# VHH binders against TBC1 domain family member whacked (wkd), part 13

Target 1, 363 residues: TBC1 domain family member whacked (wkd), of Drosophila melanogaster (Fruit fly) (q9vgl8)
Amino acid sequence: MATAPRSLDTISLCSTVSSCPDRNGFYGGFQRTDKPKEPLSKAQIIAREKKWLYMIDNWSIYMSKNYKKIRDRCRKGIPKSVRPKAWFYLSGAYLLKKKNPNVYNELLEKPGNPTTIEEIKKDKHRQFPFHEMFLDEQKVGQIELFNVLKAYSIYNPKVGFCQAQAPIAAFLLMHLPAEDAFWVFVSVCDVYLQDYFIPGLEVIQNDAGILEGLLKKTCPPVYRHLQKHKVEPLLYMTDWFLCAMTRTLPWETLLRVWDCFLAEGIRVIFKVALVIIGASLSRHKVRKTCTGLCETLAVLRSPEEHIVEEEFIINNMMRLNLRVEDFQIEHTRQKARRAKQKAQQEAESSGSGNGHRRNMPTL
Below, E stands for the ipSAE of ESMFold2; O stands for the ipSAE of OpenDDE; V2 stands for 0.75 times the mean of E and O plus 0.25 times the DockQ between their complexes.

## First folded at step 4 (VHH)

Design s3 (from n7 with F105Y L106F; framework vhh_7nfr_2; at its last look DockQ between E and O 0.02; V2 from the best seeds 0.00; counts 0 for: pae O 10.3 > 2, placed apart)
Fold by OpenDDE, look of step 5:
Structure s3 (fold): chain B 363 residues (1-363), chain A 122 residues (1-122)
Amino acid sequence: as target 1 above (363 residues)
Amino acid sequence: QVQLQESGGGLVQPGGSLRLSCAASGFTFSEYWMSWVRQAPGEGREWVSSISGSGGSTYYADSVKGRFTIARDNVKNTLYLLMDSLKSDDTAVYYCAKDTYSEYYFGDFDYWGQGTQVTVSS
């Protein structure tokens, strides 16, 4: 009696939906938090806000001369009040909008690919169903989500629509007006996650190799465990990378990660992944209990709460002694590996053609 | 009641041509976008082409661009699909679909025909 694979659609409806949203707009789900945040003093918050506003007003100068300061402030976390504006600038979306006046509105009026439109409609309901903006189809959030995704599909017809894009767009709409969200979304999809959404997943396959290589460097015991049990990165990293952690991390952690992600790029996602993998499987006792692929994947797909906590992720991400050069080296290594594999496949395909010259006997 | 009825399907050789027709009734035909959608055996529905109410705007799937032409006769309330240079991969049931009139929700279909079979085989 082969137990039918439990359809991923059992979102555990048992999350107690509160009658009141939390401070972030969630009525339920894993991203709802009732934990009081140790508040920075009002004075500290105001001081941070002023610093960010000043940087934004002088953005070109800071980006050119003081990027380190921007980065470091992102790593400390962007104040809630300035986060939307900061993300708009960090992503370069402000330049895109400036260069493309009214383009978003024009895209809204254009007909999209009907197949893509249908796909978007089917998927939009699945995005943050416990958030106040996305509770029902009549909510402004779902309408704007459709608009942003449709507009993008027309804007970049090479990509069209990928389901993994929807949570990213929804996440941005929680923070930004629709047009601004669109341009940040364009930047994220076309620059930060370039070619991630192209059919064939070639880029993510390459990045899987990079992640594995970095894991070998940063956490050899965990790497060996994953190798032993044939746990390939694509089995667990796809949701993390394609959705830029929007469906994986608690809300406060996600916000901090995105502050860094927009400042430092895809490397942040790699680092976060490495922290999660490393921490989840770091204990020898845990690895001993993971006797195979399924057990190991279960641990990776359901990290302990403390591992995905805001300070844990950020502190351990910063402790990862990975330089930009380490990523470049690994990228080069993976590219070379793929080239060799392709050459081998081509050689094997060319060699199989020569065997059946049956020597017809010369009568 | 809205009615859509496709015709013109059949068996054709590779490289051949067919003309599909869809007779529409029960609505103001000229006010709505119309579309052709096809479904190959064992595959999902694939959008093929759309035309605006006035006929001034046409769109095609990349798979049929340069080979297919969508047209309409608003006097006859008829949608057409001219299919040239047919390939085996064009074998499918072709459906006429009425688009839901929406400025922003292009691609919603509220009514479908029964479909007409197109088979491209040597």
Scores: ipSAE 0.000, ipTM 0.300, lowest interface PAE 10.3, mean pLDDT 87
Fold by ESMFold2, look of step 5:
Structure s3 (fold): chain B 363 residues (1-363), chain A 122 residues (1-122)
Amino acid sequence: as target 1 above (363 residues)
Amino acid sequence: QVQLQESGGGLVQPGGSLRLSCAASGFTFSEYWMSWVRQAPGEGREWVSSISGSGGSTYYADSVKGRFTIARDNVKNTLYLLMDSLKSDDTAVYYCAKDTYSEYYFGDFDYWGQGTQVTVSS
């Protein structure tokens, strides 16, 4: 059975359905907005669009010799008209597609693993059910979603299909033609979120430890509160990371976060998570009322609306006192912790699993 | 009506073992993550372990990892917690909790049992 998104449990602004879509294609759900968008002046938008198109036309030069400019322009936000093409280039999907002509179409013609196909069919109905592309089984969006997920499961059979991948694929299809979306999806799953979706989900457990260590540095009172009440990070962060925030953030914030994520890698997801955790629990009055596990999880799953607004999230993630080295220190700490755990498990002859290559923040 | 009934608690010596059970009714048991959460006297609730609806994924709090094993029997609609190498710090009321419908995350504890007491002497 198809299940509704958990928009009301995590972040919810709307539960009604409208007769026409908003500017982003939503008929309802928490990602729909009836509020007007007050953009930059028309001249400013056009100027930014021209700069982006020029940069895309000279992409290899900018990537090799002026990556900082790419990153800084992503942090400002990518103009809506250019964003799909910018994401295609940022992810490296343009190279993947160029090196693999017709591979997507060849994968579509293969039958696939029957069990995996049935899992995909169940999940495609749950993705963005209030968005015009995915309203029902006959919409091209659901057909393309099935195709992209099936193609990927054949392309990378050691993963096959993980249900957390479906919202990512659906999100990309809202922006890109199916084959382009497929190659961005391959890059996201295999590079940005490397090994996240391998059965057992072992990598997310290590990243939970990294997040905890970074929280200790960025917001010690919140860290101490969570430790005091034994609130384990896996309880609140798994959906955020596995789905790359696609089920967590209001639409405009999600777009801005992905502009940064495709440029800077997984550390953006860490920073967004730290902002949500810190802002939600930073006030002593709030921590005082969060005397236990369930109260704390409820706050983290229903953050105040202003905390998840785009300006708040982007500005506060940029203000975090975190350097690339801080991420590397925590990754090294978790690698050492894993090695110690493996040695103990081998000595006891009851060990389970072994840590493998992990996705480091790319910037 | 969702109902969860724990059993199998008791008094044990340090280093001993117990097996807790939770009988579930009033919902499609196999579709939901299930969790164990414990509470020592005068303390807040502490998450212990979670298992996916299919049983394919299991997770444990650091304090119990390697000593406790969560399992489920979807035919009998029963959740289990096998507790080995028990320590005095494990003394608590252990609650069975219905968790989320998701296949990939957990921690949404919406229905609880009455709890079963585990006491580790000394």
Scores: ipSAE 0.202, ipTM 0.693, lowest interface PAE 5.8, mean pLDDT 85
Fold by ESMFold2-Fast, scan of step 4:
Structure s3 (fold): chain B 363 residues (1-363), chain A 122 residues (1-122)
Amino acid sequence: as target 1 above (363 residues)
Amino acid sequence: QVQLQESGGGLVQPGGSLRLSCAASGFTFSEYWMSWVRQAPGEGREWVSSISGSGGSTYYADSVKGRFTIARDNVKNTLYLLMDSLKSDDTAVYYCAKDTYSEYYFGDFDYWGQGTQVTVSS
């Protein structure tokens, strides 16, 4: 039966002439999607598989001259059968592995930093979404997880180990043999989430500011709510960004988001975050019950199931009127703001000297 | 049973300093993020600062950055907030909050102290 999603009917029944405050902005609480939730036919799946295998066989040409087609096909969702190979190519891991024969095995033979190895071992007692899957799988999965994290800590000693890396490595091991998963993991940590895991976590603080600026543009009523109740982005977005949504999204949505993430980078994580925030707090009725910080955080940390459904996330992410330039502008603003704040702190620490502070505001 | 007990609040003049303490018991203190959250008269709760279990990571709200320092003593099971260059806007009840088990994120406040009053008068 061809039953289309009927979100529009619910919206129609709730609308009145004088009161539709929950429909302000992109997220209106009950956002209609244009894409059917029906499973693809076997013929459609086979057609998409053939297109992906052809692109992979001609990867250098597509990457250099037709990247838009790769991007568009990722947004449609990669077929399950070709996803591991597609992720291996999208991430550039295929080239990393080719240039570094036997390096993974060499890293495993090294003892590593004793403190870092103890931290990785201690992480076995930590709760994360894939822990149960690893218990249901053979013990081999647990050994492979340890090996990937150990190898990476030796490969990039500047980072070592961060607990946020464990869900990412576990997720990749659900799709790829250990050595291939390792090289995708290297790319994710060193390129996609560049400098995120360096001790001190400075990059995420800058990105919190970027997210807030983008939210002001995409969903002003929700932005105003968060400002009114002084809800700092670090309190809800840090786990989302450092784990690349692996602790946040249900499995099918997570796969679709990572299809896009590996093609378009960190901008996808920002867009997903904006959809979660906007949709969760779009309804005036919900904002009215969020009387402060704690109530707002509870909503953001436990988004309603329909908001994290795959077609809802992907379609609303694509509907965000954000260009690469918008991210660059916000990055520049936040970098300037943090540099100014650091200069002010250093000036305050230096004492009074012979007169007043000589820095003039440019305005 | 988790218990958090704040102390060190009081009346201070603008530009003055105060040190708040929070005595923690009933959990492995060194394994959890700890946070300070404040509530000004007539306003909702505002996050102030957080510190990781090891003390290796600290984060501050923009409004207090450069003026406040969060610290912990894992041997004494005590959280501190050192407040310098106090302003009238810092007047609030300050709450100690037990936060996440994770070393990389915070802001899941599962237990709270009773609060300590800080008044900055002019």
Scores: ipSAE 0.662, ipTM 0.883, lowest interface PAE 1.9, mean pLDDT 83
ESMFold2 (binder alone), look of step 5: mean pLDDT 86; pTM 0.873

Design s31 (framework vhh_7nfr_2)
Fold by ESMFold2-Fast, scan of step 4:
Structure s31 (fold): chain B 363 residues (1-363), chain A 123 residues (1-123)
Amino acid sequence: as target 1 above (363 residues)
Amino acid sequence: QVQLQESGGGLVQPGGSLRLSCAASGFTFSEYWMSWVRQAPGEGREWVSSISGSGGSTYYADSVKGRFTIARDNVKNTLYLLMDSLKSDDTAVYYCAKDTYGSEYFLGDFDYWGQGTQVTVSS
């Protein structure tokens, strides 16, 4: 029961929630409580911190000539103390901020689109309501969240605002000062999740087909089960992808996934999704209880605790026999399939005359 | 209390058209994704189409793309499914379903269902 949070506007606060925030600022925990893990030794932490600080001091060289070292260190997990600065560099936000002095403040001074501003106001309060930064409308975090989302809607008016952006912006604000968080957010929306938030949400519809093809390769029995019961990926994967797992994974797992996501991009989100799907439906006894659409969706929305555990997700993501070429092949296949389907559907929907859409009267 | 009531089903010939309606009450209709899900005799439920709270985004199952149109009237709190070029394999009970999430993206998590309306496509 620890996947995407439900709409918070209908949920009343429970008095049994913890009276003080945990070390990450949450009252009552974050989405799902992670299992306690043995911490790394002080010497190991210091060693990893030194390696990261050296890499950051020589960032352009590592990015151009030794990206593999960056990738490998992200997969091991970025040390807590260095993570905000590492994310700022990994995302390219450090360059965006340097090229655009005072732009964030200039955007905040603009009024913005009134309709978009009202949409932001309605949704921002639903992100992490139990975190100390976001508990009240007057809390600094709520003001900063509004500012980041407002600034972005003006910076990229083709997108404006999408509800899925709010948990991403809130998550970044838990790690970075507002202006730095804004530039990381710009990179996430415009580069990592390119075109995902454009009205109509066309990109996620194509990516659903890519996920399906990759699942056929990585876990054929699960793929066959989903095909038999006509369970389309859009029914369970949209929240995972549009929010980059920020509403889905336990805190420690989410941090590790984002360490990888900022280094390797959207392919990480696909791999995490494949692990969740495969592990949730791998056992024949579980599939046998999933007699149809709703039963299967219930399982995918509430994966077992161990499946979303930090080490389980990271290790199984790495064990997937998927290369960059596999994603490229599936992308090409999906474009061809979608084009064929569209052509057939247009021909089928035509009147006694000609084209289904072009020759139809506009309402 | 959330209530969803479907209407508009019936018997129709292949190639014919039907318009289904779903009257919604007990929640802020314009804030939630709404869906149509069907169940053919002897088969499990099959998702058909979904529409965002604002109506700005729509999703369709591959089997109905280009033939069905999902629409909503947020003033009347009513969801519609406009079905064109009906085939025998469209024969099913059609259910109106509410998603747990608000107006901007589709979660596919159905928390409330209507009673269903029968669509029969005769040969």
Scores: ipSAE 0.442, ipTM 0.795, lowest interface PAE 3.5, mean pLDDT 83

Design s38 (from n7 with G53S G56S S57Y; framework vhh_7nfr_2)
Fold by ESMFold2-Fast, scan of step 4:
Structure s38 (fold): chain B 363 residues (1-363), chain A 122 residues (1-122)
Amino acid sequence: as target 1 above (363 residues)
Amino acid sequence: QVQLQESGGGLVQPGGSLRLSCAASGFTFSEYWMSWVRQAPGEGREWVSSISSSGSYTYYADSVKGRFTIARDNVKNTLYLLMDSLKSDDTAVYYCAKDTYSEYFLGDFDYWGQGTQVTVSS
């Protein structure tokens, strides 16, 4: 009997459901927190809150003259009470909303594309099934989720709707009022994850090559293991990148990663992926048990608890010896590799005079 | 009861062509991403190709790109793999696999077929 690799989503569906929600609104699932987090002192929390509020009140000055301070504070973790407002400013959504008064409400009044609307309706029920906002189709969170996704599909018709957008929109709605969540969502889709959701999903294939190149540089033994067993990056990275880790990480880790992601962009998602891959497969004894594709994917989709803990992820992400130029080098290299590969494939097919594609059922 | 049944494998000479089929039942086939995964003798499984629920989007492993074409017939609930310019390295058992999600490619397979043998040799 063949057994498919277990995903984090499968694990969350198998978790025990409580009658009472945790502090974050979860009745169950892998994102529920049962053990109390060791809190910072009340004085430390208040001090960090005051620093964030002051920075937000002087946002343009910090953005133009002291972005390093914004970055450093994001890396330390944004206080829970100020996080929604901080994310609204970090994403640039505050400017988008200011420049587009009443646009969100105008978009909601439009009917939209009927096919796209139907796709949104069938997808919304699958987001955060154990969270109080989304437990039942009758919950206000389900209505708000539909509204944000509908509004975006009309706002950016080139994208319309991609299913990976739904968990991002739902995640933002857990932190922000619907209109504010919409403008953060616009920024995430159009800027941070630029072109990711365009039909064809071509960007993720290029990013798979970039991830492999970075892995070859940062952890050669793990890179060699994945090559030996022909473990294609799309099989483990697609959900991580398209959903910006929202379906992958424990709740507190996810919040810390998004604090960094909104300050530093997609490079944060690459670094988190590299830490998960490297930490999961760095030990020879673990690689020895991963005799092929299925065993390796099982490890990557169910990393050990300590690997996905917030301080482990953040500290190891910061310890990666990767500069902006390293990402640029890999992007250039992968673009050249894919161009050469396409030219080689076209040369091979033209030599055969082969028309096989036209003989396949298309409907 | 989800079932996936592959067919179309066989012995073929290098440079030859084969068409694999996978008959699907027990789920709404037209709503799910489908994939082909192969396993060569003495080796682990290797992902080959995936196709979106509508058939509009396809992904291929670098080793088969330009030689293989994945397609589907949502009326017949059948997945296809057209294999051209076959090489000895393509010798493997080919498995049909259903993705866990209906909407985008996750590469997380919840159901597999029993496989069909493809042998490329003179």
Scores: ipSAE 0.271, ipTM 0.706, lowest interface PAE 5.6, mean pLDDT 85

Design s40 (from n7 with S57W; framework vhh_7nfr_2)
Fold by ESMFold2-Fast, scan of step 4:
Order: C-alpha cells, then sequence, then structure tokens
Structure s40 (fold): chain B 363 residues (1-363), chain A 122 residues (1-122)
C-alpha cells in the first residue's frame, strides 16, 4: 500500500486543466504560468529586436569575428518575436536546410523501421499534453511531431529513436515550422547532444561523472552529501541532460536557457544542473532532512520555485567561475577513468573465464 | 492496486550466478521504467539497474556493469536481473522498484517490492 505524491507526470489528467490558455498556450501543467512576467519596456524590446535582426543579416561576420556579442545577447534573452529565427541561425540549421533541399519531404515518404515507428506513435501523445498544439491527439502539432521524429529516425539510423528526443522535437515545433524544426532538431541531436541517444548511453554516463567532478569544485558540502548517501548522478541528471531541460524548467526559464544553450552548447546544461543542485542542497537544514537516497532525490526532482526562476538560473549560471578549460580537463579526466575501468573489467572477466586448475606434485 | 513481488534470491558462492524475478501487477507494466535497488546490511539503499518500458534502454551502476543484465517480459509482466560473477560486495536485499510514469529513467520510485535476500559467501 503506497500512495504516490503529485509528480511532474505530464500524462496525468486532473482538474487543474483550465478552459483558457496562459500567455504561452498552456491550459495546465507545471509550465503554465499564472503570474505575469515583468516585461522590459517597449523601447527596450524594440532596441533588442533591431540588434538581433542586424546580427542575423550579418551572421557570418558575427560568427567568425564577434561571437562574444552573440553569446552576451543570448544571455540577456532573445526577444520573443525574433527567437525562432535566432535559434534557426544559432543552431546552424539554416545551412543544413540550404545544403539539403527536399530531404525532409523525401524522408517522410520512406516507411522507416516498423519497430521504431511504433515506439514513436506510443510516445508522441505524452509531450506537452496541456499545450494548445498537443492538447488534442488530432491537432496538427501531434502530426508534425510524428513526422519530425520519423524523419530523424531514418536520417540517422544509428540512433533511430530515443524517448528523450520527443520533448525536444515537440519544444522546437512550438517555435518553428516543421521542416525548420527538423533541421534544428538534427543539429541538437547530432552536434549539441552528440552520441547521447546511441544504444548503450555511454556519453550520458561519462557526463554524469563530469557533473560530479564539477560539483566537487563548485559546492563541496553538497558533493559530500551525495557521496555519503550514494546518490549517483544518473538518478537525477539523466532527464535534465537527455531532454536538454525541456521537461524540467518553467517555460520562461526554459526559453532563456535554450537561448544560451544554442550559443554555448552542453556547458550551459552542466551550469544549470550545478545551480539547481547547489541551490537545492546548499542549506545545512535542507541536507539534514535528506537522510538518504530517496529524500535527496525528492528534493532534486522538485526544486523550490525561486531556484528555477529565469533570472536566478541565468545570474547564478554566469556567476559560476568555470572556464572552457575546466570542462575540457574534467572531460579528459572522466574519459581516462572510464577507459581504465573498462580495461580492468575486461582483464578481470577474461581471467575469470579462463580459469585452469591443475594439480602440481610437491616434493 | 500496484504489487511487486521479488523471487530468486539465495545463498551463492563467489563467482556464481543468480537470476532474480519480479512479478508485477496492478498497472500497465510495459509503460513504466523498472529498477533494481539493493540494501546491504547496515547500509542505505543503492541503485543497481533500470530498464525502459519497451526494454530498449538500460542503465547500470558502475559497480555491476558488465556483470549484471536487466531484462523484462512485458507479456508475463515480469522484471529480471541476471547476475553473473557475483562478489561478496553484492550481498544485499534486492528490491524491485517502479519508476513514476515517465518516458525516461528518472529514478523517482513510487512503489517497491518486499525484497529478496542475496548472500554471496562460501
Amino acid sequence: as target 1 above (363 residues)
Amino acid sequence: QVQLQESGGGLVQPGGSLRLSCAASGFTFSEYWMSWVRQAPGEGREWVSSISGSGGWTYYADSVKGRFTIARDNVKNTLYLLMDSLKSDDTAVYYCAKDTYSEYFLGDFDYWGQGTQVTVSS
């Protein structure tokens, strides 16, 4: 006899579904926002929009000679009106689409792997079930989601389909027409989250070790707590990384994080994770209530609202004194550790499998 | 009502093998991630392995990778843990655990079995 508390389960139907959508198209769920966002002045919004349009019109120059300006503007937040076009350019999808005319439509005409197609059909209805695009199974959003995931599974058969890809594709479809969303999705899966979705999931296991090493440097008391209670990173960071925070963060925070993610890559996901972990477990009184694995996981899976607020996440991410070199050093260290463990396991299992016992005479 | 019932534990020699089973009922088994979690005498719970609803994705703790295999039979509503090259450190009560309804491994367990004892000793 166990009764589960409220979860972030997006398939659960309950009386919290409103008859009217919020400002972002959500009828319910944890990403629905009833509190108004404090807007920038109209003049500030227009100024930022003009700066972004100018950058996009001169994109190759900014990418090659002034990338720092792109990065800094992403950290300030991309204006809502130009965000889809900015993401299309930031991801390099504009080049992928230009180099591959008609490829998306050609992929859609192919039958695909039957087992993979069946898995996609089972998972599509679970993505953003309270959003206007996906609220009803017959909506165009559901059809477009199926099409993007099907096309990608054929485009990259080494990966096929991973359930974690579905919320990423759905999220992109909320911002971009299907073909454009597809090419951003290709870039995200093949470049930003390179090899994450390959069977065996080796990269995410390595990145769990990197996160742990970075946490030891940035928040030693929290690191010690997780070690003491044997809280392995895979138990709390897997969804955050595989889905690029799309199932984790409130909507406005998610948009701000993705503005940064498309400019700076996976390092942004690591920094956001470090802020969530550190802020959730930094107070001694909170750690005292986390007497074991399950209590600690409950805190990490339900961070306090203020911790996942957009300015808190962005400002604390920027305050982390982590350079590109810090990530490179930790990545190299963890690759060496995993290689050594693998070699030792292979040597040990090989020795065990070839056991020979022969009686030798004693004098 | 959700029910999880483990079996297959026992006493085994170091280097031996065991197959644990978990019979599940009261929910759509094929839609949920399932996990094995163990607890050694005098220690807290330690996650061992997890498997996706379809069986297409599996995760393992570093301590068991290459030695243990998690599997499931969605027709029989049964979860398995195939344990090879057992060590004294593997001695623990092994629990079958259901993840919350999720497309991915979250490690958020809403239901647990009663546990089955595994003892690795000569």
Scores: ipSAE 0.277, ipTM 0.686, lowest interface PAE 4.5, mean pLDDT 84

Design s42 (from n7 with G53R G56S S57Y; framework vhh_7nfr_2)
Fold by ESMFold2-Fast, scan of step 4:
Order: C-alpha cells, then structure tokens, then sequence
Structure s42 (fold): chain B 363 residues (1-363), chain A 122 residues (1-122)
C-alpha cells in the first residue's frame, strides 16, 4: 500500500502505529518520519532566527519596502522556533486579531447554524488521526478544531463550512494557539483561497483550466499525454488546491511549501502541482506504462518519494520559468474559454427553441 | 462488502436517449460522492460526471456537458445518468464509481461496478 503523499484518510490494513510520537507529534501515517534531518549549523540557525525576529519587529517596513527579502527568507525555510510567529505575521493575522480583540470568543458564544454545526462534528475523526493533538475526542486539539471551524462558519456565513477547510484549520492548530490559528485561518480562507469554499466550488474548476494551460507551457509532452488519455485536472488537483497541500505532502515538505505559500499566495500551490505532475510523468518510460486514465491517476496520486522531498519541491518550484504575467495570461484565457463554451452551449440549445433553463433532475 | 451494480445500457440510434442506473450497497451511500466513468472499445477509461453527497453539486466532462445529467436518490441508494443527444462517440462500457473520500469531490475512486454497455449506432 502506498503511504505518501496519499490523503490522510487512506488507511493501510498493514499500517503500524508507534507507541511514541516522532519529532513532529505523529504516531503513524504517511506524514510520520523517522529519518534524521541533517541540521543546519548552530550558527546558521541562530543567524536565521535573528534575521526573522528583526524582520518581524520591523514588519511594516519589510512588507512595504522589502517584500523580496521576506520571500527569499521564506524560500530558505523559516526556523522552527519562529515559524508560528512568522506565519501569524505573513498571513496578516496579527492585524486581524488586533482590530478584533474579543471577536473570536464572541463567535464561540453564538449557537451557529445547526446544520453547519452537525457537518463540522462529522469531521472530528478525519483530520490528522495519527497526530498527538487529534488522536481521540478527548484531546484538546479536537475541541479547538471544532471551535475554529464553528467560529469561522459564523464569521463568514457566505461560506459557512466546507469540509476541505478542516485539514487546514487542524494544520494551523498544530502551530498556533486557537485564537491566533483562527485569525490565520480567516486570512487563508478569505484572502489566499478567496472564494474557493463557496458552495459549487466554481473557483477550483477555473483553476483546473489554469493549471492545464501552465502545464502546456512548462511540460508539453506531459500536457499532451494528459490530453490524449482525457485525464481531467479535477481528478488529481482538487485535494491539492482545496486543502493547500495539507493532505498531500510529507510533513517537512508541507512546512516549507506553507512558508512560501503565506509569502507568495496561490501561485505556490500551482507551482508545486506543476512540479509533481511534471516530475511524475516527464520520463517516456513512465508515460508508456500509463495507458489510460486510471494508470495516470495512480502515478499522480502516488508520486515517487524523491519528487515530494522538501529540497526537490522547493528547488524545482523556484526553477519554473513562470512569471506573474503567465498566471494572468492563463486566467484571461480560461475566462475566455468558459465564456466561449457557455456561448456554444447556448447556441446549440437555442436551436431547439425551448427557452428553458437547466434544472437539477429529481429522480 | 461494497457493491455497485449498473443497468440501463443498450443499443440506441444517434440522437437517442438512455437512462443508466447504479444500485449501491455495503456503505452509507448518502455520505459519498459518486461518479460515472466510461471506457470505449480500444480506449482507456474516461471520466464522465460526478455528483455530491446531497446531489446539490455536479461536475461534467467537457465532451458530455449539456447532453448528460447525473442524479442520485439517497432513499433508494441509486445513482443515475440521463444521456440525451447520444453520439457514436458515446459508445462505451459505463461504470459507476464510489469516491474514496466522503466529504467532498476528490475524483479518487476506490470501488467500481461491473459496467453496462452503451452502443450508439445506426
């Protein structure tokens, strides 16, 4: 059974749970690692910590006048000791909390939408089931997870609750106290993943087309393979994007990707996706074994370990020849493509002379 | 054991219509996204359509959009595919598929039915 970078809810009948957690609090699962991390020198760690603390103390100046320095330091990896505070500042959550000093507690006192609350309760046992914070219902993490998701559903009723939000909230709670995690979560949902969680999931459908266009530019042989076998992007990229890689990447890689994601936004998720797709299917020998949809999806859902290693992902993401303008071009093309498809469908249906709108069938 | 049983396939003329059904058992049907996937003679499998747990959200492959409608009946534990304006290119074995994750559309299928043959020819 493949273990990484599969979804956290993929359970092997032969999976082993350790009696003691790894360095990151995992008792088992694909995000547990027993591999020693080659440490940076003590001098390097201290130097990077000092740079981050100084930058945080002067945050407004760096954000307005030296964003490149923030970006470059995120790409190198944020030191473990300062990562929670750095994420709090990178996301803008520090301003959200300062402007709303009692709001989180006020939201928790409200009853919320009963249907939404029941939906959130169903998620309790599905988020990081092998992590020390979420192992069982008695763990404080389960209570905090419920609270953050409840508070957000009241804070943004246009979204309410989307189940893809749960692994993001759980991930943030592994790094931040509940109130701080809540404000980072608000920023992630409302800014970084803007409109992703609105009912209907329209933005992810648009982004599937953008990803396809970017893949055509960055790896044409892989693009042609996916087109030939009619492999729709929604079948492999939906979980990657909606959960911001939290259910996809090995733990150390996930931390490095989120360091970049909070600095550079959704473009990082696109770049990581392009690296995974390109590296998994770049070799002709691999494409030859992928004779259709199912074989290709199997490869994309279980990439080789080296492809999802932290340095491989970060270095190849940085080496992608993509500018901000490339994303803007694909966004414009996808918008035009959807408009053209809509016009074609309306022209074909108008030939029937009905004038009836599409309704969901009741069967 | 999870079981998915398709029915409703057959021979139809171009421009005709068919309704496929998939009877589901062995799991809580109403808690899972469900999909239709087809395989044409000599071709690989092609995803056709997916439907959310409640039936409120549906996704379609570009090749069938506007012609096919996916639906479900959570009381009867049955998935449907309504196929209108059938073309020769729609000739395939149609499979009912259960998504691995019950909370939202992942497009990751853990169980498949045996398939039902649809033939569109003059």
Amino acid sequence: as target 1 above (363 residues)
Amino acid sequence: QVQLQESGGGLVQPGGSLRLSCAASGFTFSEYWMSWVRQAPGEGREWVSSISRSGSYTYYADSVKGRFTIARDNVKNTLYLLMDSLKSDDTAVYYCAKDTYSEYFLGDFDYWGQGTQVTVSS
Scores: ipSAE 0.340, ipTM 0.746, lowest interface PAE 4.6, mean pLDDT 85

Design s47 (from n7 with G56R S57Y; framework vhh_7nfr_2)
Fold by ESMFold2-Fast, scan of step 4:
Structure s47 (fold): chain B 363 residues (1-363), chain A 122 residues (1-122)
Amino acid sequence: as target 1 above (363 residues)
Amino acid sequence: QVQLQESGGGLVQPGGSLRLSCAASGFTFSEYWMSWVRQAPGEGREWVSSISGSGRYTYYADSVKGRFTIARDNVKNTLYLLMDSLKSDDTAVYYCAKDTYSEYFLGDFDYWGQGTQVTVSS
């Protein structure tokens, strides 16, 4: 069995495999839940299911004239029974599949880039190692995961394959048949996480700056602590953003966050990150024990269990006083900063001369 | 079992160049993100740069962008930091660090080298 990936919940590192899966198909790991809490009555669940089915049947009208209702219902949590269909509609995958009949099967018949295919083969078996779909290489889930990642690498050769895509594809396959999961995956990679996975990972570097600016606004003492100890956002946020929290959050929290993510986009991932950072480091007593880089990163990698509970994350995300404009301002500011830094870097490179560049190793 | 050994530090004039090396053993080097982290006299540790297992992806702290280049040789199990246009503020002990897991850059360092001293002084 593969070693569990590093998570915000350190219980995953010491988990044993049970003989029986939980209700979600997990034999072990940090996402296994032995005693689920269901705060809603059966009548409340049925009422929410009926509202979602009605909304889906009238999807174009809600998308064009009443998106606020879609957003508000996602924030309340989508009922488990309708979640796969809701995600298929929220992502726009239903239109992508309708416009591209048989394209998924056509992509699977193509050989693909040999180097990219070997990269996919190396990483596919490391996703959700304790889940019934992915327990071993011979399971149908592993074949489906390979197929979705292969198909996408051919569909978008500009990206090919990035390791961070594998947990996203695996997560979607836990909810959707392979072809449907593929089209949701296409939407997530090409729209929600646009350009995140292109070589160089430039977008995540820009978004690190945006996260810093939002932290300065929402939690100044924590922002000052991170600046004092030179804790760069890339050191703690990269996995959170590139994998859309799939390797990070307990299962029920992850589902609730994705309900919001598919409705509101990347702003949700920023808000979840801000809640985790703020809640983990807001207390002076905790900051005082974080005497440097390593101590601060240890806290951010392993937040207290209550911080990653579904209601805590969702409620505190909603309480953040951040408007769409705040994200736009930070995006514009960081884009300008990066352009200025690049211009300065190019000017310095020109000043260094040909002799210096000639002597650089070609490693 | 895992061992990281830095070399290549020394005294250099402002505007000079140095090449740091880190010899790695005891793990499958080509699979792990590797990083350089520095500590200036009287200061805390500061992250400098990171490189993916394949070498395809690199990250740099804003303070070193355009001046430093991180590289690796997976055949020789060696990590490099190529330091150009060195400034007095670059004076520090430079540490080679291994990320905890092979898949992604997590910023969670499980093994560190002993460090190599870089002094930038006129």
Scores: ipSAE 0.282, ipTM 0.715, lowest interface PAE 5.3, mean pLDDT 85

